# Miniprotein binders against q6w4x9r395to579: the designs that were tried, part 1

All scores and structures are predictions.

Target 1, 185 residues: q6w4x9r395to579
Amino acid sequence: GHCSLEGGSFVTTFDARPYRFHGTCTYILLQSPQLPEDGALMAVYDKSGVSHSETSLVAVVYLSRQDKIVISQDEVVTNNGEAKWLPYKTRNITVFRQTSTHLQMATSFGLELVVQLRPIFQAYVTVGPQFRGQTRGLCGNFNGDTTDDFTTSMGIAEGTASLFVDSWRAGNCPAALERETDPCS
Unless a header shows other numbers, all headers, positions and changes below count from the first letter of the chain.
F, E and O stand for the ipSAE by ESMFold2-Fast, ESMFold2 and OpenDDE, each averaged over both directions (binder to target, target to binder). V2 = 0.75 x the mean of E and O + 0.25 x the DockQ between their complexes.
Where letters were taken out, [cut] stands.

## First folded at step 1 (miniprotein)

Design a7
Amino acid sequence: MDEIEKRIEELIKRLEEFIKEAEELLKTSGPSEEVKRRIDELVRRAKELIEEVKELAKKGDYEKALELLEELEKVLKELEELIKKA
ESMFold2 (binder alone), alone request of step 1: mean pLDDT 75; pTM 0.683

Design a7v
Amino acid sequence: MDEIEKRIEELIKRLEEFIKEAEELLKLGDSEEVKRRIDELVRRAKELIEEVKELAKKGDPEKALELLEELEKVLKELEELIKKA
ESMFold2 (binder alone), alone request of step 1: mean pLDDT 72; pTM 0.622

## First folded at step 6 (miniprotein)

Design yb5 (at its last look DockQ between E and O 0.08; V2 from the best seeds 0.00; counts 0 for: pae E 3.5 > 1.5, placed apart)
Fold by ESMFold2, look of step 6:
Structure yb5 (fold): chain B 185 residues (1-185), chain A 112 residues (1-112)
Amino acid sequence: as target 1 above (185 residues)
Amino acid sequence: DIREEVKKLLEEARKLIEEAKKAGDEEAVKLLELAVRLLEEALKTGDPERISYALLFVSMALITAAEKLGDPKAVELLLKAQELLRKALEENNPELIKEAIKLIKEAAELLG
């Protein structure tokens, strides 16, 4: 299963459903019982310049009871707030540089993340087959059916990306409909 | 020059993978197999920068093994190799890459 965050605001789910959204917040990208220690992968979006792009990806966060690994567009990697030299390893996670422009987070639990730092900050999420039908968040549910990939945090399938995306906010951000182009509070 | 030294290191790394498999050291096998793949891909490009990143990973994988075996000499060599590789990247200096490879090979011999 592959999920991608490209072009600042475009998402393609594990079931290959593309969509675009605008929002300034942290969103749950992937949750699954296959992620140890209540793990979740999150994506941080913020306003980008004065361009037609309302928001763009600025960081990816892996959060669990043990770790908070942040990979930021400024090329800094932290764990629990402490900057780390790469390659960096925990018991089950390794973060390393593939090339001058690409970082990878490899794990023992079937999650792989590749981050393109330049020219555009982009992220590519790969999960093993054990995740089939067991994911939730912006990357969808990985069940082979694109019609229900917009399943909200309450378990309701929506027909529009905006309601789906808003349901996956991870924090005290106003809803995107209430806060068009404004940053999260 | 660097390509031939990398090929020799790959041979040594593959032998260490087989030893780790026989010992049932799953963590070492996973790290070393990834390290070999990264170094092989870097070798295909011939790009010293990519090779340096792969060698940094090789060094980290070997440090993990050396700490498990309690071999502080191997750890010291590998940490120095990482320092040389970071400097090689900063200075764009292939001679430092060759020196780092020598240290990594020496550490691999201590672990074998």
Scores: ipSAE 0.332, ipTM 0.745, lowest interface PAE 3.5, mean pLDDT 85
Fold by OpenDDE base, look of step 6:
Structure yb5 (fold): chain B 185 residues (1-185), chain A 112 residues (1-112)
Amino acid sequence: as target 1 above (185 residues)
Amino acid sequence: DIREEVKKLLEEARKLIEEAKKAGDEEAVKLLELAVRLLEEALKTGDPERISYALLFVSMALITAAEKLGDPKAVELLLKAQELLRKALEENNPELIKEAIKLIKEAAELLG
């Protein structure tokens, strides 16, 4: 399964459902029993301009009971708040520079993350087949059905992206705005 | 030579990209292009470790494609390749990398 965060505010779920939202919060991208130690992948969005529609991804966070790995747009990688030199390796996670503009977070448990740093901060999430039907968050439920991707944290299927996205907030933030646009444009 | 084997794999991957384009699968194109890019850059360094990590991503990208196409054999090969790559990283064993590449290439050929 592949989930992408592109163009500032575009998301394509594991089931290949594209949508757009504008929010300035930390959101859960991926939760799954397949992630060890209560692991979760999160995305941090912030205002990139003066208007409400000017929002962008500014960081990706992997959080578990043991680690809090942050990859930020300024190319700083931290774990539990401490800056780390690349390549950085934990027990089951490795973060390294793969290209001049791309960082990779490789794991031993079927999660791969590629982060494009420039010119636009973007993230690409790939999970193994063992995650099928067992994912939650902005990346959807990975069950091959796009119609139920907007399932909230409470297990309710929403018809709009904004309510769906808001349900996956990791903090107290303003409500997300939905904007229907062609993600390919 | 790992480098030569990777080059062959890249050729197969590029074929898959073209097929994905023809099929209109934009997501597959994006994912595979990214995978190829990472592998190409890793290849420039010649670092077996970096290459291995790139190959892990490539294999996962191909699994996604294989599942869409309904090819369980390809998935099996790619999962095995991942195991070999992880082992290669742990043991610093380039031979395991070569074996993994072989499996990935075979899978790519099945998908083409």
Scores: ipSAE 0.716, ipTM 0.867, lowest interface PAE 0.7, mean pLDDT 93
ESMFold2 (binder alone), look of step 6: mean pLDDT 81; pTM 0.786

## First folded at step 7 (miniprotein)

Design h1b
Fold by ESMFold2-Fast, scan of step 7:
Structure h1b (fold): chain B 185 residues (1-185), chain A 91 residues (1-91)
Amino acid sequence: as target 1 above (185 residues)
Amino acid sequence: SLEEKIKELLEEVKKLLEEARKLIEEAKKAGDEEAVRLLELAVRLLEEALKEALEKLKTGDPEKIKEALERIEYALLFVEMALEEAKEKLG
């Protein structure tokens, strides 16, 4: 299954349902019992320069009990707060430059991430068949239902879309933090 | 009316699909693999949304039809953005 984060704030789920949201926080893209050591893939959104979006992806985070790998739009890769030279390898994860504009995170547990750095920061998530029906987060439940009415109603409609997205919020919102440190607010 | 909105959306979809297919070929010739991927994804999403909408239209259920049309509207926005990005790179 494939999930993509493109064009600022567009998400295409593993069941190929596109939706849009306007968020400036950290959100859970993917949680699954198939990810080792309570692993989760997360996305950080902030204010955008993209024509059709007020917000855009600025970093992707893979978090587990052992690792906090951050890939940012500035081409900086860190693990547990320390900058890493590419290629960077752990026991189960390798981060490397796939092309001049793309980084790839390959894993031994059926998850692959490709990040486009330029001209717009975007992410592409691939999961193996063992993840079918075993995922939760912004990338959806991977249940094979391409007509998921819940995604249409919740992901793109009104205040319920915000509540649905907010249910997957993990950690601080960059816009809120910026406002707190701004003396003029 | 729903019928007029459906006609307008179908005409818009046809136009954008034709434009996207032309840009895919231009991006392939330019060697811009990421533009190709973005445009191919946009085309796929729009085609899938159309298929869903046509299926829901056959049910005659106004709620399901509305949801299908909303999905098409969002897919169109994504395609328009992908086209704008690709044109900027290729233009």
Scores: ipSAE 0.000, ipTM 0.125, lowest interface PAE 16.5, mean pLDDT 69
ESMFold2 (binder alone), alone request of step 7: mean pLDDT 79; pTM 0.721

Design zb1
Fold by ESMFold2-Fast, scan of step 7:
Structure zb1 (fold): chain B 185 residues (1-185), chain A 112 residues (1-112)
Amino acid sequence: as target 1 above (185 residues)
Amino acid sequence: DIREEVKKLLEEARKLIEEAKKAGDEEAVRLLELAVRLLEEALKTGDPERISYALLFVSMALIEAAEKLGDPKAVELLLKAQELLYKALEENNPELIKEAIKLIKEAAELLG
């Protein structure tokens, strides 16, 4: 299965259902019992600096009991808060440059992530066949049926992307900032 | 030039994969198989930057093998190769890639 996060705010699920959203939070991209140590892949979205009405992917996070690997649009890779020189390895995960504009995270457990850094920050998730029917999150349920790809964190199949996406938020998004922080004074 | 040297390195890497399999070192097999695949894909493009990044991965995989075998000379050669590869990327200098390949091959031969 293949899931993509492209063009700042477009997602195509493992069952090839495309959708778009305008959220500004951390979202669960992929959860599965096939991921070791309570692992989860997450996507961080924020407002675009060049267009205040658009949402952009700004980081991808792999979180488990041992690791918090963050790949950001600033081309910095950290694990557990420490910046890492590439190539970087842990016991089951390697992060490295595939090209000057692409990073790859390869794992021993059937998950692969490719991140395009430039010109637009984008992510591509590949999972092995063992993940079929065993995925949850923004990338869908990977069951071969697109009609239930908008299954929320509560297990309800929605007809619209907005309720689906909102159900996969991984935390509280902060309230709008006060006028004092407005760059257009 | 670079193509022939990379091809020889791929042969050495494949030998190390077979040795890792015989030793039951699943992590080494995984890293070396990924290294071989990246280097083969980079070689198809002929892009010096892609080849440099693949070689950085190869050197990391070989450092793991060298550390497990207790071969500090191989580690030293591979660390020097990484420095040359980073400099090659910064300066767009393919001559440094050739020098790095020589060091990586020397290290692979010590480990084989």
Scores: ipSAE 0.493, ipTM 0.808, lowest interface PAE 2.3, mean pLDDT 81

Design zb19
Fold by ESMFold2-Fast, scan of step 7:
Structure zb19 (fold): chain B 185 residues (1-185), chain A 112 residues (1-112)
Amino acid sequence: as target 1 above (185 residues)
Amino acid sequence: DIREEVKKLLEEARKLIEEAKKAGDEEAVRLLELAVRLLEEALKTGDPEMISYALLFVSMALIEAAEKLGDPKAVELLLKAQELLYKALEENNPELIKEAIKLIKEAAELLG
């Protein structure tokens, strides 16, 4: 299965359902019992420079009990807070430059991530057949049926993307700061 | 010509994969297969960065083999090659890539 995060704020699920993203938070892209050490793939979205209401992908995070690999739009790769030279290898994960504009994270457990750095920061997620029907998050449930791709973290299938997206927020979001009044009023 | 060097490295990487398979070194096989993909991409683009990354994967695979065989000289040569390849990526200097290739070939000969 293939899931993509493109054009700053568009997502296409593993079952090929496209939708638009408008949040400014860290979101769970993919959770699965097939990921080792309670692994999860996450996406960080922040405001675009043009409009405060527009959002763009700024980083992708792979988090497990052993690793916190962050690939940011600044072309910096860290693991557990330490900057790493590429190619960077752990026991099960290798991060390397695939082309002058693309980084790849290859794993031994059926997950592959390709990140486009320029001209727009974008991400492409590939999972093996063992993940079929066993994924949760913004990339959908990978069951071959697009009608339930907007299944929230509470297990409710929604007809629209907004409640679906909000249900997959992770951690405390900086979005609340956007609603602060201008101190100069 | 850098493309001719890449073609020779691609053939050598494929031979190393067969040797690693015979040795039962699954991790070396995985790293060398990644190197083959990068070398194939380098032949299409002529991109020196792709060549440097491919050689880093080759050196990683050979270091694992050298450590298992207990050959400290091969490890030393490969670590020096990696240093030159990182420097080549930082400075965009193809002469450092050529120097790294020589060290990798010397290490591969030691490992048989």
Scores: ipSAE 0.000, ipTM 0.266, lowest interface PAE 13.8, mean pLDDT 74

Design zb48
Fold by ESMFold2-Fast, scan of step 7:
Structure zb48 (fold): chain B 185 residues (1-185), chain A 112 residues (1-112)
Amino acid sequence: as target 1 above (185 residues)
Amino acid sequence: DIREEVKKLLEEARKLIEEAKKAGDEEAVRLLELAVKLLEEALKTGDPERISYALLFISMALIEAAEKLGDPKAVELLLKALELLYKALEENNPELIKEAIKLIKEAAELLG
C-alpha cells in the first residue's frame, strides 16, 4: 500500500481516500503491530511559509522504543535529538539521499518512506502486504474499503476529516479545520 | 576511470548479495541492495554523489560481516573508509573516494 502527504496539506490514504485539513500539531500517520518495538510514523504540520491561511508538512518522525528519527524540511536528520550525517544506519533502518531532492528511509520490516525536500516538502509511505488491515492513523486502515478510512483512535468511523485528524493528535494542539480537496479561489 | 570502477563495483555488489543471502544476513542483503540501486542511478545520471553513497552501504555491509567473523583489522579499515567517504561528500573531493575504494578492497580481501 501507498499513502501520500502532498501539496503541503493533502493526504491520500492506503485505500486511496483523499482529504485535506488545516492543523498545527504532530499527528500519528501509521501505527501497526507489524512495526517493531511499538513503532509509529508521525507527521508534523505547522503554518505554511508561503500561504497565509494554510498549514503544511514540516517534518516526518519515526518513533519506537529505541529510536526517534526526525526528517525535517530543512534537510536535517536527527535520531534521539542528535544530528546525523547521511547515509545513517541503525539495526533495521537506513536513511539516505536517494536523489538531490529526495531522502529515503528504508527498513527491514516492510515500511519505506520517501521524502521530497524540494520544491515542496512531501512524504510517500509504502507498506508491504503484511500490513493489510493492520494499520491505523492518518493513512487509514488499509482494509480495501474507503468508507471507514476516517476511523478515529477510538475506533469510530467519522464522515469528516476534522474529527478523524483530531483523534490522531500526539500532543496538546489546536483543533484541526477541514479543508476541501478541490478548493476554489 | 571512475565509470569503469562503478561497473566493477556493481558486479561485485551483486555477488556479495548472493553470498549474504546464503549466510542469512538480512541486514547485509538490505544494505547491498540499496548500494546496487545507487550504483545503477550513478550510471544513468552520472551523479558522483551516488557512487559515494553506494560505497558507504557496501562498507556498512562489510563491517557487519567483519564483526561477525571477529576481524578487527577489516573493521578498522572499513571505519576509516566511512570517514573518508563522509569527508568526500562534505568537501566534494573525488580523491577521498579513490582512497576509500582502496580501503574497501583491502577489507574485502581480508574477509575472503
Scores: ipSAE 0.000, ipTM 0.256, lowest interface PAE 13.8, mean pLDDT 76

## First folded at step 8 (miniprotein)

Design lb4 (at its last look DockQ between E and O 0.90; V2 from the best seeds 0.00; counts 0 for: pae E 2.3 > 1.5)
Fold by OpenDDE base, look of step 8:
Structure lb4 (fold): chain B 185 residues (1-185), chain A 112 residues (1-112)
Amino acid sequence: as target 1 above (185 residues)
Amino acid sequence: DIREEVKKLLEESRKLIEEAKKAGDEEAVRLLELAVRLLEEALKTGDPERISYALLFLSMALITAAEKLGDPKAVELLLKAQELLRKALEENNPELIKEAIKLIKEAAELLG
């Protein structure tokens, strides 16, 4: 399964459902029993301009009982608040630079993350087949059905992205705004 | 040139992967395989910067293996290689890359 966060406000789920939103919060991208130590992948969005529609991805966070790895748009990588030199390795996670513009987080448990730093901060999440039907968050449920990707944290299927996205907020933040736009455009 | 030296290092790395498999070191296998892929990708363009990044990763992978094998000399060589590679990136100096490769090769020989 491949999930992408592109163009500042576009998301494509594991099931290949595209949608757009504008929010300034931390959102859960991926939760799964397949992630060890209660692991979760999260995305941090912030304002990138003056208008409410000017929002962008500014960081990706992997959080578990052991680690809090933050990859930010300023190219700083931290774990539990401490800056780390790359390549950086934990027990089962490795963060390294591939190119001048791309970082990668590789894991031993079937999660891969590629982060494009420039010109737009973007993220690409890949999970193994063992994650099928066992994912939740903004990246969807990876069950091959696009129609139920907007399932909220409470298990309710929504027809629009706004309520879906809001349900996956990791903190107290303003409500997200939905825009119907093709992320490939 | 750097490309030829990297190709040689790739071959050595592949041998080390086989050794790691025999030893049952799954982590080393995973990291080394990824390192090989990164080097192969870097060689497609021949970009010294990408090569340096790949070599940094290889060095880390080999350090992981060296620590498990209890070879402090190999670790020392690889740490020095990483330092040179970081400097190479900062200064855009291909000669430092060559020196790093030499150290990595030496370390690989110790691990083989």
Scores: ipSAE 0.728, ipTM 0.880, lowest interface PAE 0.6, mean pLDDT 94
Fold by ESMFold2-Fast, scan of step 9:
Structure lb4 (fold): chain B 185 residues (1-185), chain A 112 residues (1-112)
Amino acid sequence: as target 1 above (185 residues)
Amino acid sequence: DIREEVKKLLEESRKLIEEAKKAGDEEAVRLLELAVRLLEEALKTGDPERISYALLFLSMALITAAEKLGDPKAVELLLKAQELLRKALEENNPELIKEAIKLIKEAAELLG
């Protein structure tokens, strides 16, 4: 399964459902019992413009009981608050530069992350078949059915992205904002 | 010819993968297999920058093996290779890549 975070605020789930949201928080992108040490992948969004409530991806975080790996748009990689020279490895995770504009995080447990640094900060998540039907978060449930991709943290399938996204906030930040201007007006 | 020297490193790396498998060293197998994959991809592009990134990864994989085996000479060679590769990237100097490959090859031969 592939999940993408592109163009600042677009997400395509593992079941290929595209959506867009406007939020300025840390969101749970992927949780699964297949991730060791209570691991979770998270995405940090912040304001990217002032004319509308535009937001963009500014960092991706892998958090477990052992590690807090942060890859940010300023091209700094940290683990547990310490900056790391690439390539960097732990027992099960390796972070390295694949090209001048792309970083990769490879793992022993079936999760891969590719981060585009320039010209636009974007992220691409790949999970192995063992994750099928066992994921939750912004990337969806990976069950082959797009109609329940907006399943909230409480297990409720929503018809719209806003309640879904808000349910996956990882902190005490503001609720996701709707566009003020209707494009059809 | 950097391409031919990289091909030789690929052959040595594949031998080390087989040795790591025989030793039951799953971490070394995973790192070396990834290094081989990155190096093969870089060779297809012919881009010295991509080759440098792949070689940095290979050197890290080999340092991991060398430290486990307690081979300080191999570690020394690989750390020097990493310095040369970072300088090659900063200066866009392919001659430094060639020097780094020689050191990595020496280290790989010490390890296998």
Scores: ipSAE 0.654, ipTM 0.870, lowest interface PAE 1.4, mean pLDDT 83
Fold by ESMFold2, look of step 8:
Structure lb4 (fold): chain B 185 residues (1-185), chain A 112 residues (1-112)
Amino acid sequence: as target 1 above (185 residues)
Amino acid sequence: DIREEVKKLLEESRKLIEEAKKAGDEEAVRLLELAVRLLEEALKTGDPERISYALLFLSMALITAAEKLGDPKAVELLLKAQELLRKALEENNPELIKEAIKLIKEAAELLG
């Protein structure tokens, strides 16, 4: 399974459903019992420096009871608030540079994350087949059915990306605005 | 020739992977297998920067193994190699990559 977070606030789920949203918050990207220590992958979006209402990915966070790994667009990697030189490892996670523009987080539990730092900060999430049917969040539920990928944190299938995305907020932030920007611009 | 020295280092690293498997050292196997893959990918590009990042990773994997074996000389060589690789990246100086490879190979031989 592949999930992508690309420029313009575009997301493609594990079941290949594309959508777009505009919001300034931390969102739950992926939760699963396959992630140890109550792990979750989160995405941080903020206003872009390009236009008034547009938002873009500014960081990806892996959070568990043991670790809080933050990979931010300023190219700084921290764990539990402490900046880390790369390559960096824990018992089951390694974070390293593959190129001047790409970082990777590799794990022993079937999660891989590739972060493109430039020209646009983007993230690509890969999970092994053991995650099938066992994910929730902005990357969808990985069950092979795109019609229920917009399932909210309360288990309700929504017809709009904005309601779905709002339900996965993981911080004290305003709701994503539906059609905040001109869709034809 | 950096390419030939990297190929020799890959051969030594594969031997260490087999030794780590026999010893049941799952962490070393995981780190070294990833390091070998990264270095093979970097070698295909011929890009000194990618090679340097892969060698930094390999050095970390070898330090991890050397610490478990209690081999402080190998650790010392690998830390120096990482320092040279960071300088090579900072200065865009591929001659420092050659020096780092020599130290990494020496450390790998100590661990083998």
Scores: ipSAE 0.496, ipTM 0.820, lowest interface PAE 2.3, mean pLDDT 86
ESMFold2 (binder alone), look of step 8: mean pLDDT 84; pTM 0.838

## First folded at step 9 (miniprotein)

Design ub0
Fold by ESMFold2-Fast, scan of step 9:
Structure ub0 (fold): chain B 185 residues (1-185), chain A 112 residues (1-112)
Amino acid sequence: as target 1 above (185 residues)
Amino acid sequence: DIREEVKKLLEESRKLIEEAKKAGDEEAVRLLELAVRLLEEALKTGDPERISYALLFLSMALITAAEKKGDPKAVELLLKAQELLRKALEENNPELIKEAIKLIKEAAELLG
């Protein structure tokens, strides 16, 4: 399965359901019991530099009990807060440059991430067949049925992307009500 | 003729993969197989930048193997190769890529 984060705020799930959202938070892209050490893939969105009314992907994070790997749009890669020179490896994860504009994170456990750095920061997630029906997050549940791809963190299937996306926020971020009173968003 | 030198390095790398398989070193097999795939992809493009990035990955895989073997000479050669590759990328200088390949080949021969 393939999930993509493109054009700033567009997402296509593992079951090929496309949607768009507006958000300025860290969101859970993928949680699965197939990820070792309580691993999770997350995406950070913030207001775009060109237009503050739009939001864009600014970083991708892989978090587990062992690692906090952050790949940011300014081409900095850190693990547990320490900047790393590429290529970089841990026991099960390698981060390296494929081209002048593309980084790849390859793993031993069936997860691959390709990040386009320029001209637009974008991410592409690939998971092996062992993940089928065992994923949660913005990339959907990978069960072959697009009608329930907007399943929230509480297990409720929504008809709209807004409630789905907000349910996958990680940590404390600006509340929806706060954004409603912002004249620029 | 970077293309021919890279082909020779691919042959040496495949030999190291077979040795890693015989030794049951699953990590080395995974890293070297990925390095070979990246280098083959880069070679098809003929792009010096792509080749440099693939060689940086291969050098990391080989440094890992050299450290496990306790071969400081191989590590020294590979670290120098990485410096040359980064300089080649900064200066857009393919002659530095050729120099790096020679050092990587020497290190691979020490490890084989």
Scores: ipSAE 0.652, ipTM 0.865, lowest interface PAE 1.4, mean pLDDT 83
Fold by OpenDDE base, second read of step 10:
Structure ub0 (fold): chain B 185 residues (1-185), chain A 112 residues (1-112)
Amino acid sequence: as target 1 above (185 residues)
Amino acid sequence: DIREEVKKLLEESRKLIEEAKKAGDEEAVRLLELAVRLLEEALKTGDPERISYALLFLSMALITAAEKKGDPKAVELLLKAQELLRKALEENNPELIKEAIKLIKEAAELLG
């Protein structure tokens, strides 16, 4: 399964459902029992302009009972708040630079993350087949059905992205705005 | 020539992968295979920067193996190699890359 965060505000789920939203919060991208130590992948969005529709991805965070890894445009920060020299390895997670503009987080449990740092901060999430039907968050449920990807944290299927996205907030933030746009446009 | 030296290093790395498989060290296999892929991709472009990043990863993978094996000399060599590679990236100096490769090869030989 492949989930992408592109163009600052576009998301394509594991089931290939495209949608757009504007928010300035931290959102859960991926939760799954397949992630060890109650792990979760999250996305941090912030304002990139003056209008409410000018938002962009600014960081990706992996959080578990054992690890906290924050990947931003300028640095990788871990549990102790220190910027790390890459490659960084701990237990079953490795973060390393592929190119001057691309980082990767590799794991032993079937999660892969590629981050494009420039010119636009973008993220690409890949999960193994063992994750089928066992994912939740902004990346969807990876069950081959696009019609139920907007399932909220409470298990309710929504017709629009705004309520869906808001349900996956990891903190107190303003409500997300929605615009239906092709992420490839 | 950096490309030729990297190719030699790839061969040595592949040998280590086979040894890791025999030993049942899944982590070593995974890391070294990824390192090999990164180096192969870097060689396609011949970009010294990309090669340096791939070599940094390989060094990290080998450090992991060296620590498990209990070879502090190998670890020392690889840490020095990483330092040289970081400096190479900062200074855009291919000579430092060559020197790093030498150290990585030496470490790999100790682990083989």
Scores: ipSAE 0.499, ipTM 0.768, lowest interface PAE 0.9, mean pLDDT 92
ESMFold2 (binder alone), alone request of step 10: mean pLDDT 84; pTM 0.842

Design ub1
Fold by ESMFold2-Fast, scan of step 9:
Structure ub1 (fold): chain B 185 residues (1-185), chain A 112 residues (1-112)
Amino acid sequence: as target 1 above (185 residues)
Amino acid sequence: DIREEVKKLLEESRKLIEEAKKAGDEEAVRLLELAVRLLEEALKTGDPERISYALLFLSMALIVAAEKKGDPKAVELLLKAQELLRKALEENNPELIKEAIKLIKEAAELLG
């Protein structure tokens, strides 16, 4: 299965359902019992642009009981808060430069992450067949049916992206998205 | 061969950028201009993997344009192209890239 985070605010799920959202937080992309040590893949979004509440990807995070690997748009890779030189290898995870503009995080447990650093920060998530029907988060449930790809953290399938995205918020968002409001309402 | 097919696709994409500008579709203009830049850069490397990632982004930009024009056939072609490109990346199979380009080009022509 493949999931992509492209063009700042576009997501295509493992079941190939495209959607767009605007949010300024850390969101869970992928949780699965197939990830070791309570692992989760997360995406950090922040405001960009000067009209509406445009959002862009600024970092991707892999978090488990042992590791907090952060790959940021500033081309910095950290684990547990410490900057790392590439290639960086742990027992089950290797982060390396795949091309002059792309980093790859390869794992022994069926998860692959490719991050485009330049000219725009983008992420591509690939999971092996053992993840089929075993995923939850912004990348969807990987069950071959796009109808329920907007399944919230509460287990409710939504027809639209709004409640779905909000349910997968994982971070502390001190500067919450400023709503466009009618000043006369 | 791939280089020539991509050049034709870039030409069609630039025509769609001009149409999006006339329509005031700032999002489509932004996405398509970025897609064109990524694809041009990828072509200079000759790297099939990099070309595949650029084509995935172009297909997403074209889906945005197709949705606003109300063309479900173009959307279906682009989703199929994305499936082929992801398979090309997983299998390191450049022949699937050529198939994807043909579908993207067909979708772009429907939109223009």
Scores: ipSAE 0.007, ipTM 0.225, lowest interface PAE 11.1, mean pLDDT 74

